# Ledger of designs, part 20: VH-VL binders against eRF1 methyltransferase catalytic subunit MTQ2 (MTQ2)

Target 1, 221 residues: eRF1 methyltransferase catalytic subunit MTQ2 (MTQ2), of Saccharomyces cerevisiae (q03920)
Amino acid sequence: MLPTPYVKCDYDKVYEPAEDSFLILDCLEKEHDFLKQKFGNRLAIVCEIGSGSGIVTTFLMQNKIIPQENSIHLAVDINPWALEATLDTAKLNSCKSSFLEVIQADLNSSIRNNQVDVLIFNPPYVPAECVPDVPGSREEADQWLDLALLGGKDGMAITDKLLRQLEQILSPDGVAYILFCARNKPKEVIKRFVDTYKWNVKLIETRKAGWEVLSVYSFTR
Below, E stands for the ipSAE of ESMFold2; O stands for the ipSAE of OpenDDE; V2 stands for 0.75 times the mean of E and O plus 0.25 times the DockQ between their complexes.

## First folded at step 16 (VH-VL; framework fv_axatilimab)

Design y4 (at its last look DockQ between E and O 0.26; V2 from the best seeds 0.00; counts 0 for: pae E 10.7 > 2)
Fold by OpenDDE, look of step 16:
Structure y4 (fold): chain C 221 residues (1-221), chain A 124 residues (1-124), chain B 107 residues (1-107)
Amino acid sequence: as target 1 above (221 residues)
Amino acid sequence: EVTLKESGPALVKPTQTLTLTCTFSGFSLSKYGMGVGWIRQPPGKALEWLANIYWDDDKYYNPSLKNRLTISKDTSKNQVVLTMTNMDPVDTATYYCARSYYRYWLSGYPFDYWGQGTMVTVSS
Amino acid sequence: DIQMTQSPSSLSASVGDRVTITCLASQSIRSYLAWYQQKPGKAPKLLIYKASSLQSGVPSRFSGSGSGTDYTLTISSLQPEDFATYYCQQYYDTPLTFGGGTKVEIK
């Protein structure tokens, strides 16, 4: 088992790693050989959208899921506190030898098209009345947390937005790992991608986590 | 001020169906995160969770009693109703309704406000 | 189902005593644990949520600690009004489950 990074962040401002985060780590561990074989011999752009505490990005770097000399890590988050947390977490775990760039942005708005070789996305998937507005200031800690969690009526508002952009985000040989909860009805999403878009979608990991059943799927063309 | 109050029969015969109503104020089940649960407590015994209902009409039941329980809400009346079929003397207990504030699936609240409870005796 | 084992089932203490109650979960509940106080003939009252967060209005002499499967409620200095039965409850997963209770009696 690959070690879990130590996290340094203010959980009043940034999403605390939970079962979803850990499931993603397990997924990446499981996919380690695959990712290494596929991207280990070239420069790969690894992008996490919604890096939060930085635990996933740090996990990727620390454990050299893709060799450090062959990878550039992009940690994207709309929450400025998450960016700080990501940097702090990376630093705490001696990831200085890795190439890491943190980017404040809404999803992939700041990323060039067809550039990302590995995409990780732990979306706000919790059903809510609406997707929260982006806070106007850094001081609204609770609101930033809400952004990390709340995904609209069926919890798919943000996920759907990303999914629609997935083709634009990924390189031709790129792979995306996306987390779902059962309430997101991932099977319907998968069916669409497989049957309509003719993508290859694989279930990588699934886990019951309290009230939730979480799953991580990989998406490739 | 948040208040809840249970109402229903104090006496139920075996095999009959118990219907309890929780009337609440100070909050609405139309609001995100709001939920109401039922908990019962036999005399001198521990608490047992029965069912929860939330603003989005999501429902959860105790598996041990699931086949006997139905929970529903009337948001406009600020009421939650619990029905329990095939009552048995073993079901004699004080039945409570309580607010379950559930902000996130990964970060919820337990029962923060309780009704006073209503004693239900199942007897011939 | 997650079983909550609470100990002791009862204890005798005096005013001013430090009281400790333990709750053990059959699996990790990730701090989704609540403590309740119940007095005779009354509904339970929430004291602590998320293992260590004090509910509004609850005296500071009450505190909760723990993680994973092991949790503790502590009353730093028992007051006359604290003689009651205390329950732990996990809300990590359904079914929601309570401990067996701990009756704190006057010595």
Scores: ipSAE 0.226, ipTM 0.743, lowest interface PAE 2.8, mean pLDDT 92
Fold by ESMFold2, look of step 16:
Structure y4 (fold): chain C 221 residues (1-221), chain A 124 residues (1-124), chain B 107 residues (1-107)
Amino acid sequence: as target 1 above (221 residues)
Amino acid sequence: EVTLKESGPALVKPTQTLTLTCTFSGFSLSKYGMGVGWIRQPPGKALEWLANIYWDDDKYYNPSLKNRLTISKDTSKNQVVLTMTNMDPVDTATYYCARSYYRYWLSGYPFDYWGQGTMVTVSS
Amino acid sequence: DIQMTQSPSSLSASVGDRVTITCLASQSIRSYLAWYQQKPGKAPKLLIYKASSLQSGVPSRFSGSGSGTDYTLTISSLQPEDFATYYCQQYYDTPLTFGGGTKVEIK
């Protein structure tokens, strides 16, 4: 029972922590011993794609889930408000001594260097007819929230793009944690992925949140 | 600034159909997660949920009243309409519309903005 | 259907008192619970969502707690404007259901 970071940001512009966020925190706590054993005696590169409020990255840092002090935490988001919120959340929870870098990037231009040791992705998983356009200005608050939520057909448009890139993102011993909802049909998606790429995919936790069922899977080579 | 306002008849005779309109401003029912619900309160009694409608036209009805209720929306006019058939004196209540903001693991969020309510009396 | 039993149905209190209202669900609602305040002749006002999260603009003397089936609204130091009727509501499953209300009156 690791403490949950305190988050205070403008929820008109940045996705508010919710049941999906808290499920990811619980999964990372459940995986703490595994991650400590795997990376505890060496420097690791930890990347969260879609950092939002910064609650997940801050949870990792404040609780030393990757205990090596100089491990590098990268928080990636296309939303500039989310990058500011991520830095503010880390500061509010006394993570000034942790190494954190924020990167403004679209998923399509994510780092592809086979050096990410731990990847966390809470995608825009809500089904919609299309993925929203990137807003033309920082001040279009409604549009930034839509980007955090809407995942196109079956809610998988953005997640499928990440999955096709995963082999190029993760280090040889890397682990990715990816969240799905039931409408994403994760068992079918994972079957296709494993048949194509021959990775190990493990269900870490599934949780009913109201009328929605959420799940987090780990991906390793 | 979010506002909602109920309109409709103040008096309805038994067996007639009640039609209520909720007109709102400060938000759009085209935005993901947005919804409007109807709640009633008989004089001096507790609140009772009637129905919700969301941006994607998902509709939820109180099953005890399901065959009497119809909810619909007109997004271009910022309106939601509730129709309730076969009115009875026990249906006398103040009727509220309220905003419900759906988050993807819930059918709806609690009602964060309410109209002032409209009193509907059912009598001969 | 999830039944919400709210107690007490009424209470009398003085300004400055700590007031506690309880709400019992007939099955676990996993903290999908809201608290509303309603003054006579007015619409309800949302105070608390997700059992313990304070709605924007609501004074910090209001707090919510509980999990599973048992939930509590607390007013730490009652103010004159807090005399009202309070309702709990579950939103875990349909039909959405409210408690019977608790009227907080001047002692």
Scores: ipSAE 0.005, ipTM 0.528, lowest interface PAE 10.7, mean pLDDT 85
ESMFold2 (binder alone), look of step 16: mean pLDDT 91; pTM 0.941

## First folded at step 17 (VH-VL; framework fv_axatilimab)

Design z1 (from x4 with heavy chain Y104K; at its last look DockQ between E and O 0.70; V2 from the best seeds 0.00; counts 0 for: pae E 6.6 > 2)
Fold by OpenDDE, look of step 17:
Structure z1 (fold): chain C 221 residues (1-221), chain A 123 residues (1-123), chain B 107 residues (1-107)
Amino acid sequence: as target 1 above (221 residues)
Amino acid sequence: EVTLKESGPALVKPTQTLTLTCTFSGFSLSKYGMGVGWIRQPPGKALEWLANIYWDDDKYYNPSLKNRLTISKDTSKNQVVLTMTNMDPVDTATYYCARSYYRKWSGYPFDYWGQGTMVTVSS
Amino acid sequence: DIQMTQSPSSLSASVGDRVTITCLASQSIRSYLAWYQQKPGKAPKLLIYKASSLQSGVPSRFSGSGSGTDYTLTISSLQPEDFATYYCQQYYDTPLTFGGGTKVEIK
């Protein structure tokens, strides 16, 4: 079992790693050989959208899921506190030899097209009346947390937005790992990608986490 | 101040339907995360969870009683209603409503309780 | 369903005693455990949430500990008003389940 990074961040401002985060780590561990084989001999761009505490990005770097000499890590988050947390977490876990860039942005708005080889996305998937607005200031900590959690009426508002752009985000040989909860009706999403878009979608991990059933799927062209 | 109060019949005949109403104040079920649950306790026995309802009308039932239970809310009246069909003497208990909260991954414990209402099922 | 096994079912203690109550879950509940105090004829009162967090207004002599499947409630120095029945409850998953209760009686 690959070690879990130590996280140091203010959980009043940044999403605390939870079952969804840990499931992502397990997924990446499971996919380690695959990723190494696929991207280990070339420069790969690894991008996490919604890096939060930085635990996932740090896990990727620390455990060399892709060799350090062959990887560039991009950690994207709209929450400025998350960016700070990601950097701090990386430093705490001695990831100095890895190339990490943190980017404040809404989803993939700042990412160039067709460049991401490995995409990790732990979306705000909790059903809510509406998707929260982006806070106007850093001081609105609670609102930043809500952004990490709330995904609209069916919890898919943000996920769908990303999914629509997935082809644009990924390199031709790229792979995306996306987390779903059962309430998101992932089977419908998968069916669309497989039947309509002719993508290859695989269930990597599934776990019941309390009241939620979480799953991580990989998406490839 | 948060308060909850149960109301309903004290006596129900076997096979009849029990309807209990929880009237609360100090909070609203229009607020994200807010929930109300029902718990019962037979005399001298342990607590048993029955059902929860949340702000988004999401409902959870005890599987052992799911087919008999219906929970609903009237947010405008600050009321939650529990119906339980086909009552049996074994269902004799004190019934409590209590406030809960929904968080990531799981619910929240019951932090405020009503005083409870004793329901006796007898012919 | 997650089963909560509470022990002991009852205990006798004196004022000033240290009292420990245990709760065992049939599976990991990841600290989503609450402790309640219930006095005769009254509704349960929340004491501890998330295994170790003290509810507002609860005396500091109450503490909770544990992780995974094993949890404990401790009263460091039993007071006269602490004679009651205590219940653990998991809220990690539905159905919500309670322990069988522990009656703390005066010795």
Scores: ipSAE 0.271, ipTM 0.738, lowest interface PAE 2.6, mean pLDDT 93
Fold by ESMFold2, look of step 17:
Structure z1 (fold): chain C 221 residues (1-221), chain A 123 residues (1-123), chain B 107 residues (1-107)
Amino acid sequence: as target 1 above (221 residues)
Amino acid sequence: EVTLKESGPALVKPTQTLTLTCTFSGFSLSKYGMGVGWIRQPPGKALEWLANIYWDDDKYYNPSLKNRLTISKDTSKNQVVLTMTNMDPVDTATYYCARSYYRKWSGYPFDYWGQGTMVTVSS
Amino acid sequence: DIQMTQSPSSLSASVGDRVTITCLASQSIRSYLAWYQQKPGKAPKLLIYKASSLQSGVPSRFSGSGSGTDYTLTISSLQPEDFATYYCQQYYDTPLTFGGGTKVEIK
């Protein structure tokens, strides 16, 4: 079993690693051989949307899940505290030999060039009436945490936005790993997606985490 | 500011259905994460969880009593209703409603409690 | 079902004593544990959540610790108003379950 990164951040401002984070780590470990075979002889662009504490991106770099040393890791978050936390977590785990760039952006606004080879998305999946507004200042800690959690109707507002753009984000051989909870109704979401785009969608792992059932799916052309 | 109050009959005959209403103020079940649960305590005994309902209408029941319990809410009235069928003298207890937060995959513990209502089941 | 075994069922103590109450879960509950205080004729009052986090308005003499299956509530210096029954409760998984209670009595 691959080591879990040590995390350094202010949990008042940044989503604390939790059962959803650990499920994604386990899925990436499970997919290690697949990713090695797929990208083992070329440079890859790896993007995490919603990097939060940086635990997922750091896990990828620390354990060489993407095997080429010069592959580029992009960590995208709208929360400036999350971007700082991502850099700090990577540094804490000695990932200075890896190429990491952090990008403050809403979702994927800067990465729609069919260049991303591996996409990881742990969305704000919690159902709510609406998605929160972006905080007016960095110091509004509770507002940043709400933004990491609340995903609107059925918890799918942000995830649906990404799914509509996925074809423009992924490279031809790219793979996306997206997390859902049961309340997101992932089987219905995936049926709609496959009916529209004719992609391959595969369940990687399902796990009961307290009262939630979480699942991670891979998306490939 | 947060208050909850239980209302319902103090005396119920065996086999009857108990209906309890929790009326609350200082929070709303329309707000993300909010929930209300029911807990009972027989005289001199430990607490026993019965059911929870949350803002999104998710419901959780004690499986030992699942076929006897129904929980519902009226968000506009700030009320939660519990019904329990086929009452028996062993169901004699103080019944509490209490607020719970839901986050991610589990509820929060019960942070505000009503005063409780004693329900006696006798012939 | 996750069973919560609380010990002791009762104890006698004097004002100023340090009191420790334990709660054992039948499986790991990952610190999703609460402690409640209940005085006679009153509803329970939340003291501690997530094993060690003090609820707002609770005196600092109350503290919680533990992880996995083993949890403790500590009252560092017992006060006259602390004579009550204390309950642990797991909220990791349904059904939500409570310990049997610990009655803290004046010696």
Scores: ipSAE 0.039, ipTM 0.610, lowest interface PAE 6.6, mean pLDDT 86
ESMFold2 (binder alone), look of step 17: mean pLDDT 94; pTM 0.956

Design z2 (from x4 with heavy chain Y104R; at its last look DockQ between E and O 0.57; V2 from the best seeds 0.00; counts 0 for: pae E 5.2 > 2)
Fold by OpenDDE, look of step 17:
Structure z2 (fold): chain C 221 residues (1-221), chain A 123 residues (1-123), chain B 107 residues (1-107)
Amino acid sequence: as target 1 above (221 residues)
Amino acid sequence: EVTLKESGPALVKPTQTLTLTCTFSGFSLSKYGMGVGWIRQPPGKALEWLANIYWDDDKYYNPSLKNRLTISKDTSKNQVVLTMTNMDPVDTATYYCARSYYRRWSGYPFDYWGQGTMVTVSS
Amino acid sequence: DIQMTQSPSSLSASVGDRVTITCLASQSIRSYLAWYQQKPGKAPKLLIYKASSLQSGVPSRFSGSGSGTDYTLTISSLQPEDFATYYCQQYYDTPLTFGGGTKVEIK
């Protein structure tokens, strides 16, 4: 078992690592050999959208899921506190030898097309009346947290937005790992990608995590 | 200040339906994450969770009693109502409503409780 | 359902004693455990949440520890007002479940 990074951040402002985060770590561990084989001999761009505390990005770097000399890590989050947390977490876990860039952005809006080799996305998936607005200031901590949690009426507003951009985001050989909860009806999404888009979608991990059933799927062309 | 108060009949006959109302103040069920739960405690026995309701009208029930329980909320009145059908003497207990929270993946403990209302089921 | 096994069911102690209560979950609850104090005729009072976090207003002599399936409530120095029944509760998964309780009585 690969070690879990130490995280220290203000959980009033940044999403606290939880079962969903840990599931993603397990997924990446499981996919370690695959990722190493696929990207170990070339420079790979690894991008996490919604890095939050930085636990996932740090895990990737610390454990060299992709060799350090072969990887560039992009941590994207709309929450400025998350960016700070990501940097702090990386530093705390001695990731100095890894190349890390933190980017404040809405999803992939600041990422060039077709460059991401590995995409990790832990979306806001909690059903809500609407997707929260981006706060106007850093001091509105609760509102920033809401952005990490609330995914609109069916909890899929943000996920769907990313999914529509997935082909644009990924490199030709790229792989995306996306987390779903059961209430998001991932099977319908998968069916669309497989049957309509002709993508290869695989279930990597699934488990009951507290009150939710969580799953991580990989998406490849 | 957060307060909760249970109200309902003190005596219910077997097979009848119990209706309890929790009236609360100091918080709102319109706020994200907010929830209210019902817990009961037979005399001299342990606590038993019955049901929770949250701001988004999501509901959770004790599966052992699910078919008998209905929980609802009136956000405008700051009230949560629990109905329990087909009451039996074994259901004699103090019934509490309490505040809780919900987050992704898990709930939250009950941080504020009502004083409880004793319900006796007897012919 | 996650079963919570609390032990002991009762204990006798004196003022100033260190008291330890254990709660065992049938499966890992990932520290989503709360401890309550209940006095006769009163509603339970939340003492500890997330296994080790002290609820506001609760004396520091109360502490919680544990992970996975094993959890402990400790009263470092029992005070007269601490004689009560204590309950653990998991909120990792539904249904929410409580331990059987531990009655702390005066020796």
Scores: ipSAE 0.430, ipTM 0.796, lowest interface PAE 1.1, mean pLDDT 94
Fold by ESMFold2, look of step 17:
Structure z2 (fold): chain C 221 residues (1-221), chain A 123 residues (1-123), chain B 107 residues (1-107)
Amino acid sequence: as target 1 above (221 residues)
Amino acid sequence: EVTLKESGPALVKPTQTLTLTCTFSGFSLSKYGMGVGWIRQPPGKALEWLANIYWDDDKYYNPSLKNRLTISKDTSKNQVVLTMTNMDPVDTATYYCARSYYRRWSGYPFDYWGQGTMVTVSS
Amino acid sequence: DIQMTQSPSSLSASVGDRVTITCLASQSIRSYLAWYQQKPGKAPKLLIYKASSLQSGVPSRFSGSGSGTDYTLTISSLQPEDFATYYCQQYYDTPLTFGGGTKVEIK
């Protein structure tokens, strides 16, 4: 239904949009009425952590999932190539009049002032022995891609960090959309999270993509 | 240098169980992304995939053979074992083990292969 | 299951010829397609992955193209060492499936 942004960037350095990206786009389209009802008549801070190519943030702006006059978009990534790609993707899709700010930050340095109204996170969810080190230089392309993919034990090392911080990141009425793969065992993760915090967690969409089953959940207080 | 080598019996009687071992070096199944698969090729015929196993013990089987196949790994020995029950003359083939690299949510194609071992099923 | 239809089943060609081999998938495999070369008595060798990405150490005369359901392996100028059987294989979904093979023979 809603047009997918055009993306043109160096996929040796920046995570290429893939089936996980497109699932998030579909979830945001499905959630359009909810987000408009909740945030459409007040200023909303919309943050994507791990913006990559910028396709998700641009989709939000291009299609006015939250009306342009009511939204400020923050795109956070530790990868400087991803920040450049995000700006370029927004420009390519005529989003210059939208309020967009790109921020180079580690997840652990993310904004934590209870001001984010809509959070989107496509984490590095692939199981690995450990999480890769942050590259020592901007030009270490393969290492930047590894950071986008590898999520340590059960693929949850980075996602668990964000989940522990959600209470401090989201505004009182905020919502987070987080992607999982089946190997992350999201039902078990969510049960533990809900037992620890009094939050509402809802499955938005699930999709088989190749060998994997992907799912996106919304998190609200 | 990545190497894989198949070992097991060259001759199996019908109804017996075949056990094949893949011994490899140059990589470890404790490392993220690493996996090993089994593929067979009957004489003069096309390749047929049998099973894959990955570092996180995730396993994939050809469903046409699923009730006959089991795959397991011993990471400390750098070995993967395939067991195939109820062998029949139509199962006569060269059996290969090969490395598969897992990335994102998908297993990549087999980039290193063993030499293969010919298994004949005959009375 | 995703069926891979490979054509032709065999072809004859001379050194220097441009050779094309096609694979048709029964459903979209989104470029999750590999090509292998197999010489008699030897294990297959990976040539191409992701439909068009050349495996390390493979000569540049090999190329892959296609998307969706239709894929092609091209050898731009056939060399004596290229006479072999070629297989395509999808890895979009399990079960992993191979094409029937294309035997490239000297004319």
Scores: ipSAE 0.104, ipTM 0.610, lowest interface PAE 5.2, mean pLDDT 87
ESMFold2 (binder alone), look of step 17: mean pLDDT 94; pTM 0.955

